VH-VL binders against q8ssq3r676to911. Designs and how they scored, part 27

Target 1, 236 residues: q8ssq3r676to911
Amino acid sequence: SPQDIAKQLTLIEFKLFQSVKMKELYHKSWTISKSKFENSPNIMSLITMSNKIANWVATEVVTTPHPKKRVEVLKRFISVAEHCKKINNFNTLMEVISGLSNSAVSRLKETWKSLPTRYVNSFNSLQNFLKTDENWKSYRQTLKTKETPCLPYLGLFLQDINFIEDGNSNLSSENDWVNFKKMNLLTSVFTEIQYFQRHPYFSFSTHQNIQTYFEKDIVILPEKELYAFSKFIESP
Key: E = the ipSAE of ESMFold2; O = the ipSAE of OpenDDE; V2 = 0.75 times the mean of E and O plus 0.25 times the DockQ between their complexes.

## First folded at step 9 (VH-VL)

Design c2 (framework fv_acasunlimab; at its last look DockQ between E and O 0.12; V2 from the best seeds 0.00; counts 0 for: pae O 9.7 > 2, placed apart)
Fold by ESMFold2, look of step 9:
Parts: C-alpha cells; structure tokens; sequence
Structure c2 (fold): chain C 236 residues (1-236), chain A 124 residues (1-124), chain B 108 residues (1-108)
C-alpha cells in the first residue's frame, strides 16, 4: 500500500537523518567534491538516498508501457506523497514530488491528462506546499509548529547553512562580532536538526519485504535513459 | 524538450541599467540552479552570476558584484539579471544556462543547456 | 581567485587524436566540465564530471583529470570538430564558476 511505502521509506531515511553529526556540516564540507564522502559521510548517504528515490519514482513511471497501468503508477506515487505529508516526512515528500516533476515524466501529457481530478488537485496542492516562493514560506510555516515525529527536508537545512557561511565567510578571521553572529546562527540550525533527530517514529514497525526491496531490488535509470524511455512511450 | 529563451538585447549608455530575462520550459524550473555567462566580442566565456535551485543563494563574479543582481520567479519560470552601473567592459553576449541534474542537492556545477544568447552593448 | 589555463590553439590532422589540456592548481580535486563552441553558436556541453559524456555525443569525446591537469581527448578528429573548447570548474572555496581561456581546435 501507499501508506506502507511511506512509512517504510520514513524509517529508512530517518535512520540516515539520525546518523548525521554536526561536524559533517562544518565549513561546507559536503560541497567539496573530492572529499565530501570522507568528511560528510552521513550527509552524503542522505543525499545519495534522496537522489535514488527521486530517480526510482521517475523510472517506475517511464518503464510502465501500458497507459492505464502508467496512470495507476502516478496515482500510487501521489498517494505515497500524500501519506508522507500526513506523517510529517517532508524529505521523502520532496523526493517523490521531484521524481514526478522530472522532465521525462512531466512531458507525458496524455498520461497526465488521464489522471483523475482528485489526484491532479492533490499533486498541485503538494507542489504548492513545496514552492520556494518567499524563501519556502509554506514549508517553513509548517515546520515552525515543531510537530513531532518529523523528518524535515534536509536540503533546506543545507541551504541555510550555506547562506550563513557565505554571508560571513570573508570576515571570519578579522571580526570577532561577525564570528559570534555566525556561530549563533549556525548553532540555531544545528539545534533545530538535533531537535527533530531526537523524536523518532516509534509507532512504525518495519516490514522486511519492503525494506529489502528498497535495499536490493530498486531499479534506477540514468537521466539519459529516462528520457529515451519517455520518448518511446509517448512520442512528441 | 528543455528550452531557455532570452529576449533580444539592447544598447545602453555607460552608467545605465538593463534587465535581462530568460524564460525556461521543458523541465521543473525550481529543481535546478541557473547561471548567466557572458562572452565579449572575440573573447572567451566569463561566468557572471549563479542562483541556487531555491533562489536562497546567489553568487557573483568579482567583476559584477555590487552592480548586478540575479533573481528567479518560479511562478513565471523566469530567470533575471538586473544590471546597473554598466561599463563598456560589460558589452557581451549574455547566455542563460541551466545547471545539470547530478543530485537533488547542490546541482549547479555544470551547464547542460544554454540559451541562444542576447547582445548587450554599452556605448555612447 | 582560481585560474584555469588552456593553450590558445591546437592543430591536428583529420583522423588523428586531439588532446586539449586544462591546467589548474590541484584541479584533480575538482570536477571538470568541457564545452564546445562553434562560430556564432551557443556553447554545448561535451564532457561533464571529468569523464562523463552527455546523451547524443559521439564516443570519440572523452576526458580525464588528475593532479594539476585535466584533458579533453577527441579521437578520429573530423573537420566538424573545429571549434573553441572551454574547460570549467566550480571552486567551492571561492564560490565561483571558473572557465578556462579557451582553445581553438584547427583541423588541417
């Protein structure tokens, strides 16, 4: 079921999120291409998982050749996204919406046209929630309620840290006031991450068949193959 | 099909201002970083400015910092470059470029699709 | 800021292999991207992340990156490969995209 998929992905990704150490976030180390896996291993594990799930969503759509079955795949993933939002898993929500928004999927006009209105409205609502407008206003307002358990979108934390580091990078060694302000801002972000790490999804139980599927059986296509399959199943 | 469309360019006097736009289609605009790259006549490529997928982080070459402002509007799928205090050295073809899809995060380190370019001429 | 150095020109006979270098201090720690630009046209990505090839590009285009030098290799060069070639990195220490000065490939 969509609910089971959402819960199992939540358990998988929350374990990775909980493993993140604040030292991995120092000096934008996850952005340094040749050393990021050594210096930010748990951040990179989350990023790798996120890219894998987003790609998996796009892959499942474009590798479903039967039009009616392909519409059912869209419905299934929209339902997974709905459940992710209900359980405050905004990280997996972003991954699923990103996968459905992939160019290879979004170009399938006949498939999207066949989607029932309920699912169109739900997809549009989820996209609006995740809009970047006004510095992620909708998402940030929801996160401010501090409802737990919650798996926040990792990317926004990383963006905020980058902004703090870049806004103060050229003054760090020369101005003690700038150093104190930077440190206070970074500590605020770190404290928020740790707050959500502290509240696991205790009520969810593992389902080993689904866990094994995401560990071993998931199918991922490179971006170029995604588009090739998409062109094959719906010609321009 | 991923497309970046830049309107025609303009002639501006030194010290003047101009706003460039770039309309994007064929991809989810809000998931990719974007850049402006310019090329003076007979010269090489020079990166001007970049913006993260969310718009929360902007980057500028030293030559334009404080004079140019990059922005994006996800509701219009449009990238902008507000240029002010223009100099003769700013005369160039300005390209809009989409950063590539490598990861969901920090995906602005190469440019996989380029616009046709628009000429900006700064001259009396 | 970070600097990439390319030779201004390279000449090669048709059917031979062209190698275009991109020098930079510790460039091997960075991901290098390569662009082709024909006269009057926008640049086109031909190699990304040191050695990966975009869809639709001939297998003749390849790249490598180690130490202080990245190299674009074009095997079995054709007249249609005559163009300007630029290398590019992201320098996370300066927060800049950096392009090389460009190399004009001439097929004689």
Amino acid sequence: as target 1 above (236 residues)
Amino acid sequence: EVQLLEPGGGLVQPGGSLRLSCEASGFTFSYYGMSWVRQAPGKGLEWVSGISYSGGKTFYADSVRGRFTISRDSSKNTLFLQMSSLRAEDTAVYYCAKEGYQTLYGDYYYMDVWGQGTLVTVSS
Amino acid sequence: SYVLTQPPSVSVAPGQTARITCGGNNIGSKSVHWYQQKPGQAPVLVVYDDSDRPSGLPERFSGSNSGNTATLTISRVEAGDEADYYCQVWDSYSDHVVFGGGTKLTVL
Scores: ipSAE 0.015, ipTM 0.481, lowest interface PAE 7.5, mean pLDDT 85
Fold by OpenDDE, look of step 9:
Structure c2 (fold): chain C 236 residues (1-236), chain A 124 residues (1-124), chain B 108 residues (1-108)
Amino acid sequence: as target 1 above (236 residues)
Amino acid sequence: EVQLLEPGGGLVQPGGSLRLSCEASGFTFSYYGMSWVRQAPGKGLEWVSGISYSGGKTFYADSVRGRFTISRDSSKNTLFLQMSSLRAEDTAVYYCAKEGYQTLYGDYYYMDVWGQGTLVTVSS
Amino acid sequence: SYVLTQPPSVSVAPGQTARITCGGNNIGSKSVHWYQQKPGQAPVLVVYDDSDRPSGLPERFSGSNSGNTATLTISRVEAGDEADYYCQVWDSYSDHVVFGGGTKLTVL
């Protein structure tokens, strides 16, 4: 069920999220090509998983040639996204929405037209929740409630850290002293991450078959192939 | 808009001295390392010198070490290159360049913004 | 001193893919950056950290780096892509920024 998928992905991704150490967030380590896997292994693991799931969502849609069945696939993923939001898993929510918003999926106009209104409205609502307008206002407001358990969207934390790093020197420009302002800003972000890491989803049970499926069995198409399949199943 | 202006340059005799300046605007000057890169007529790019964001560290190509001095004035958002004992082989267009974000790893220096360059000609 | 080696010239027809190589000893362990320079203009960064693109650069520009060779790839080449291209690294041994000799890309 969509709920089962949401719960198991939450367990998988929260474990990855919880494994992230603060040292991995230092000096924009995850952005450096030659050292990101060495210096930020857990961040990179979560990013890899996120990309994998987003691509999987798109793959499932464009590899469903029957139009009616493809609509059912859309319904299913929208339902997964709804459950993710409900259980405060915003990381997986973002992955599913990203997959459904992939150009190979979004171009399927006839498929989307066949989607019932309630699902269209749901999808639009979820997109609106994750909109970047006013610096992610809706999402940030929700996160500020600090409701737990919660798996926040890691990408936004990384973005915030990047902004802090780019807008502040590591050391004072006047001397070689530590920039305490920058350190305070970074510490605030780190503290927030650590807060969410301390509250796992204890009420969720592991379904090993579903987790094994996501770890070993999912099929992911290259981006170019996604578009090719999309054009094949629904001509321009 | 990030902008680098190089008003200096000109003709100088061998053995002479010249000071280049680069005025920066559109970004927080004191947060970024800066570099000088030169290009002789019809030749490729040659790195000349670099300075850290705080000015605490300076780097020089072997070809100019002991003759050139890089410095910066944060109060004026200006980068300098003091050249002395100039040689004919120093004839080139000199570019000032803003470096990308610097990390403690020290292996990832690149220039994301370049000035238009100023011509320095060393000739008798 | 660390040395980067580029072919002096590469020619490609419009719409085709150009590949410019940069050779260096164990260059795959270094971060490689690429610059485009058109005649009479200052260099422009087109790829940094092996494969990252600055904002505003088209997706046609991509980079890779492994072993002893880094490669700048320009897909769907346009007349406007005709320029000199330079690879660059930081050599921690000598504390030098090192440029390749440059490659003239000609669009036929």
Scores: ipSAE 0.006, ipTM 0.544, lowest interface PAE 9.7, mean pLDDT 92
ESMFold2 (binder alone), look of step 9: mean pLDDT 91; pTM 0.946

Design c3 (framework fv_acasunlimab; at its last look DockQ between E and O 0.01; V2 from the best seeds 0.00; counts 0 for: pae O 10.9 > 2, placed apart)
Fold by ESMFold2, look of step 9:
Structure c3 (fold): chain C 236 residues (1-236), chain A 124 residues (1-124), chain B 108 residues (1-108)
Amino acid sequence: as target 1 above (236 residues)
Amino acid sequence: EVQLLEPGGGLVQPGGSLRLSCEASGFTFSSYGMSWVRQAPGKGLEWVSGISYSKGSTFYADSVRGRFTISRDSSKNTLFLQMSSLRAEDTAVYYCAKEGYQHLYGDYYYMDVWGQGTLVTVSS
Amino acid sequence: SYVLTQPPSVSVAPGQTARITCGGNNIGDKSVHWYQQKPGQAPVLVVYDDSDRPSGLPERFSGSNSGNTATLTISRVEAGDEADYYCQVWDSYSDHVVFGGGTKLTVL
């Protein structure tokens, strides 16, 4: 079921999120190609999982050759995304929306035209919630309520840290005021991460068959194979 | 079919301001990253600014940081570049471009569709 | 910030193979993209992710990336391939898109 899928992905991804240590975020270490897995292992595990789930969504769509069944796959993933938002799992929500927005999926005009209006409206609403306009205004307003349990979108924390580092590089002074300001801004982001880490989804139970599926059985196509399958199922 | 349409730029004096726009069609505008890339007369391509869906933020080249602001209006499918404190070296054709991948995390930041460009001239 | 170096020009006879290089420190760790720009026109993507071709581009266009050098290869060059060619990467340290200086391909 969509609800069960959303809950199980939440458990998987929250465990990774909860394992993140703040030292993994020092000095943009997760961006450094040759050492990022050594210095930022839990961040990289989250990033790897996020890319896997987004790719999985796209793969499931393009490897479903029958048009009616493909529309049902779209409905299923939109329902998963709806449930993710309901349970405050914004990280998995972003992954599913990203997968459905992959160019290999978005080009399937006939498949999208067959989607019932209710699902089109839901998909558009979810996209609008996660839009980047006005520095993620909609998403940030929701996160500000501090409702828990919650799995926030990892990418926005990483973005905020990057901009703090970049913005304070424009303050080339080596005085204590520059260091104090940078440290305060970074500490604020770290504190927010830790706040959400402290409130697990205790009420969710694992379903081992579903957990094993995401650990072992998930089918992922390389990006260029996604395009190839997409063109096969809907020629231009 | 994906299309990017850039209305005209203009002539501006040093220290002046100008806002560029880029109207997008043929794709879900709010779901893709966008960039501005410029090319001074007789010179190569220089990336100016971008906004990425997956990272959700704005990025700027060192040469324009603090002077240019990228933004978008998803209700009108329009990308903007607000340019201020303009200098002679900002004279260029300005292209808007659509990023090709919707990869959530990755290093595949490339431009698969480009507008025709608009000329901005900064001279006294 | 990160620097990409391209030769200013490359000349090739029709029917031959052109190779345009893009040098950068550890560029093999990055995904390299290539653009073609003809006079008076906007750039057009011809290779992405080191070696992948956009839909509609002939197999004559190919790419490779290893060590400190990425290469755009155009086999069986035609007169219509005369253009400026730019390589491009994302630099995660600076959060910048970086272009090479461009290479003018001349078909003699």
Scores: ipSAE 0.164, ipTM 0.597, lowest interface PAE 3.5, mean pLDDT 86
Fold by OpenDDE, look of step 9:
Structure c3 (fold): chain C 236 residues (1-236), chain A 124 residues (1-124), chain B 108 residues (1-108)
Amino acid sequence: as target 1 above (236 residues)
Amino acid sequence: EVQLLEPGGGLVQPGGSLRLSCEASGFTFSSYGMSWVRQAPGKGLEWVSGISYSKGSTFYADSVRGRFTISRDSSKNTLFLQMSSLRAEDTAVYYCAKEGYQHLYGDYYYMDVWGQGTLVTVSS
Amino acid sequence: SYVLTQPPSVSVAPGQTARITCGGNNIGDKSVHWYQQKPGQAPVLVVYDDSDRPSGLPERFSGSNSGNTATLTISRVEAGDEADYYCQVWDSYSDHVVFGGGTKLTVL
């Protein structure tokens, strides 16, 4: 079921999230192309997984040539996204929504028109929840409740850290000493990450075949091929 | 038109082996999961085995695990079921079936097209 | 193991509505599919994903699923609807496709 998919992806990605060490977040090490895999291996693993899932979602849609079946694929992923939100897995939620919002998928106007209204509304609601307006206000309000277990969207943490790093000097302008304000800001983010890491999804059971599917069976197309397939199944 | 053709089963002695085949046409074979479902005479449907679309992850009912092997040849659009250590209780009509969705595997696993079925009789 | 429970038989008069139930623990959280099988024939999908109908199937066939019971509804039953009907799910704990025991629908 979509719920099972959501739960298993949660287990996979939470494990990756939980493995992230604070040292990986130092000095924006995950942004340095030559050393990001060495210095931030767990962050990069999670990012890689996120990209894989988003791409997989798009791939599943554009490689479904039969229009009626393609609509069913949309319904399924929207349902997965709903369950992700319900279980406070916002990282996977973002991945699924990103995949469905891929240009190769969004251009399929006839397919989307065939989608029942309840699914359209659901999808729009989920997009609205993840909108960046007012600095991710809706999402941040939800995260602020600190309900656990929860898998937060890692990308936003990374964005916040980047903002702190870029917006603050390492040394105080007053005396060239350590900028404690900057350090406090970073510590606040780290503390938040660590809080969520301490509360895994103990109530979820591992379903090995679903885990194996995501590990070995999913198909991922390059971006160019995604668009090509999209044009093929639904002409402009 | 989607079509699944099962060339035939047959009579086999207990402990024997038999290989079933199912030839698919009318759809992109490599994009869909496939399953075998059997039905003993006068009984209900029983799922036997499934195989995924891409790298061929395989799944088995407890009743056949270790004895049956499901496989596929994409170049020939053919699904196989290698049966070994056959028992009397394996006697059934065996159906090959196409999964309704492409790629995904889960609770949406349903069979939208079935073959005509082939009878396998295990008897001394 | 996950078990689906169906009544062994249901009888209806022509023109009436037949309801075939499929019971399972929290089956409402699963996707339920239904198959029709006439004597000497292979099963045919009649409802999938709880309530979706394959193309070519008449609108008389519908499905619902909630709580612990899924239901196949056949309105305006015809003589040609007499068959065995099976519900089916995928059980993620056992990694099995699971069928119900089947229901014989008799049109009186």
Scores: ipSAE 0.006, ipTM 0.512, lowest interface PAE 10.9, mean pLDDT 91
ESMFold2 (binder alone), look of step 9: mean pLDDT 90; pTM 0.940

Design n1 (framework fv_potravitug; at its last look DockQ between E and O 0.13; V2 from the best seeds 0.00; counts 0 for: DG spot H104, pae E 9.7 > 2, placed apart)
Fold by ESMFold2, look of step 9:
Structure n1 (fold): chain C 236 residues (1-236), chain A 122 residues (1-122), chain B 108 residues (1-108)
Amino acid sequence: as target 1 above (236 residues)
Amino acid sequence: QVQLQQWGAGLLKPSETLSLTCAVYGGSFSGYYWTWFRQPPGKGLEWIGEINHRGSTNYNPSLRGRVSISVDTSKKQFSLKLRSVNAADTAVYYCARGRYYFWDGYPYFDYWGQGTLVTVSS
Amino acid sequence: EIVLTQSPGTLSLSPGERATLSCRASQSVSSSYLAWYQQTPGQAPRLLIYDASSRATGIPDRFSGSGSGTDFTLTISRLEPEDFVVYFCQQYGSSPWTFGPGTKVDIK
């Protein structure tokens, strides 16, 4: 079911999120190509899983050649995204929305036109919730309630840390004031991450068959193949 | 492009064990059910069983107890063993790829091996 | 288990004619889980149609499938010389996966 899939992905990704150490976030180490896997291993595991899930969503859509079945796949993924939002799993929500927004999927105009209005409205609502306008206003308002359990969107934390590290300030002494202000801002982000890490989804049960599928059996295609399949199932 | 090549047994005596291997070239090994079929002379195809890359199997109930399918994921190969053969097991045996999707995960078979005639003497 | 029957057993036609092959299931095949295969004697089957009506990659548009429930049809709109071979249906709605006995398309 979509609900079961949302819960199982939540358990998988929250375990990775909970393993993240704050030292992995130091000095933007996850951005350094040569050493990111050794210095930021749990961050990189989350990023790798996120890329897998987004790609998996796109792959399942474009490799479903029957138009009516492809519309059902769209409905199922939108339902997964709905459930992710309901359980405060904003990271998996972003992954599913990103997969459905992949150019290989979004170009399937006939498939999207066949989607019932309820699902179109739901998809648009979820996209609006995650839009970046006004510094992620909708998403940040929801996150400020500190409702738990919650799996926040990791990408926004990483983006905030990048901005803090790259920020310019009007200081009379760059050395002294830059370190002090950056430390305060970074500590605030780290404290928020740790707050959400402390509240696991204890009420969710593991479905081992589903867990094993995402670990070992998941089907993903390279970006070139995604677009090639997309062109084949709906010609220009 | 995906290709399946199969090899193994030819002529068997009653009570021997049939052993066939299928190698997969091209494409992903995960995300599919790797499947064995047989086609007795002048008859239709019969599904024998399937295995995924983790070793999970499903067998035709009519052959359960005599059949074993195994997988070597590192070599992208899977094998069929059929114990205690008799004349009724004479057939052309085929390996095939069963495509499944997470939401609709039922197999139709898009790539097939070349077939191996197995004869059990009377 | 779902038993598939095919009719006719042999269909005698000339090149250029339209062929209509029938496959009937002993019980309903849910969600159009029905495929069609072509088999030249001594060779492996070739997938033509899956999900009752979807053409497999590289299959010419003269092949089409239709039907639901217990009754399914393969249509070849204009027979080419290479089409005079055997055709099988297969269901994948319920395990064990089963095949029809085949229809041979013979040249008149």
Scores: ipSAE 0.006, ipTM 0.460, lowest interface PAE 9.7, mean pLDDT 85
Fold by OpenDDE, look of step 9:
Structure n1 (fold): chain C 236 residues (1-236), chain A 122 residues (1-122), chain B 108 residues (1-108)
Amino acid sequence: as target 1 above (236 residues)
Amino acid sequence: QVQLQQWGAGLLKPSETLSLTCAVYGGSFSGYYWTWFRQPPGKGLEWIGEINHRGSTNYNPSLRGRVSISVDTSKKQFSLKLRSVNAADTAVYYCARGRYYFWDGYPYFDYWGQGTLVTVSS
Amino acid sequence: EIVLTQSPGTLSLSPGERATLSCRASQSVSSSYLAWYQQTPGQAPRLLIYDASSRATGIPDRFSGSGSGTDFTLTISRLEPEDFVVYFCQQYGSSPWTFGPGTKVDIK
């Protein structure tokens, strides 16, 4: 069920999230092409998983040739997204929405047109929730009210850290003293991350077959192939 | 159209190794969890374990130390090994096709082998 | 593991009557991942119901499943002569997958 998918992905991704060490967030290490895997291995693992899931979502949609079945696939992923939001898993939520928003999927006008209104509204609502307007205002407001367990969207933390790093010098302009303001800003973000890492989803049970599926069995198409399949199932 | 045929020795002595093979005909070998069951006389079914086409296995914890399941994708066959058998292992053994978890499928078993009675006796 | 029990052990009815079979789980079965199987002596089980209430392909309408959590029911609205066999429930919500002991439907 969509709920099961949401729960299992939550378990997988939370484990990855929980493994992230604060040292991986220093000096924008995850952005350095040559050393990001070495210096920020857990961050990179989570990013890799996120990309994998987003791509998988798109793959599942465009590789469903029967129109009616394809609509059902959309419904199920939208339901997965709804459940993710419900259980405060915003990282997976972002992945699913990203996958459904992939150009190969979004271009399927007939498929989307066949989607019942309630699902369309749900999808639009979720997109709106994740909109970047006013610096992710909606999402940030929601996140502040959430208690653990919660899996926040890691990408936004990384963005915030980048912003702090780029906007502040390591040393004070007045002297060669440490910029404590910058350090406080970074510490604030780190503290928030650690807060969310503190409590896992203990109430969720592992479903081994689903875990194995995501680990070993999912099919991910390259972007070019995604688009090709999309054009094949719905001509321009 | 899809058929499962199983074969192997049906009479064993204690401490021997049970060996059964199941062959799949008329369908895709990928996309399923190929599963072994057993059913003691007059009793319910027991899940032994499963394997997919990539060799990923899951076993019943009750048998984990003694059971091995393998797959030969090229032959579209999968096999069961149960070591150190005893009288309690006497049962009809079934192979079956289980749908792996994906949107178009459900984890049900739609095709079964004919069953193999395995008797363990001194 | 989740232990399934079934009641009654034996159900004696006449053709045309309604049969109600119960399956109980020792703990909640996730997402109602419960299946019902029919088994004729000497044959492999046949899937009747999956996901607690979904009828398998080719299964007659007289078979229906219901329930959630720990309590599940298989209903045969009108028994046919071929229905007097054994029925098993199975959960696949949590590994290892487990079966009930079965209910035998006997002809009165």
Scores: ipSAE 0.045, ipTM 0.575, lowest interface PAE 2.5, mean pLDDT 92
ESMFold2 (binder alone), look of step 9: mean pLDDT 91; pTM 0.931

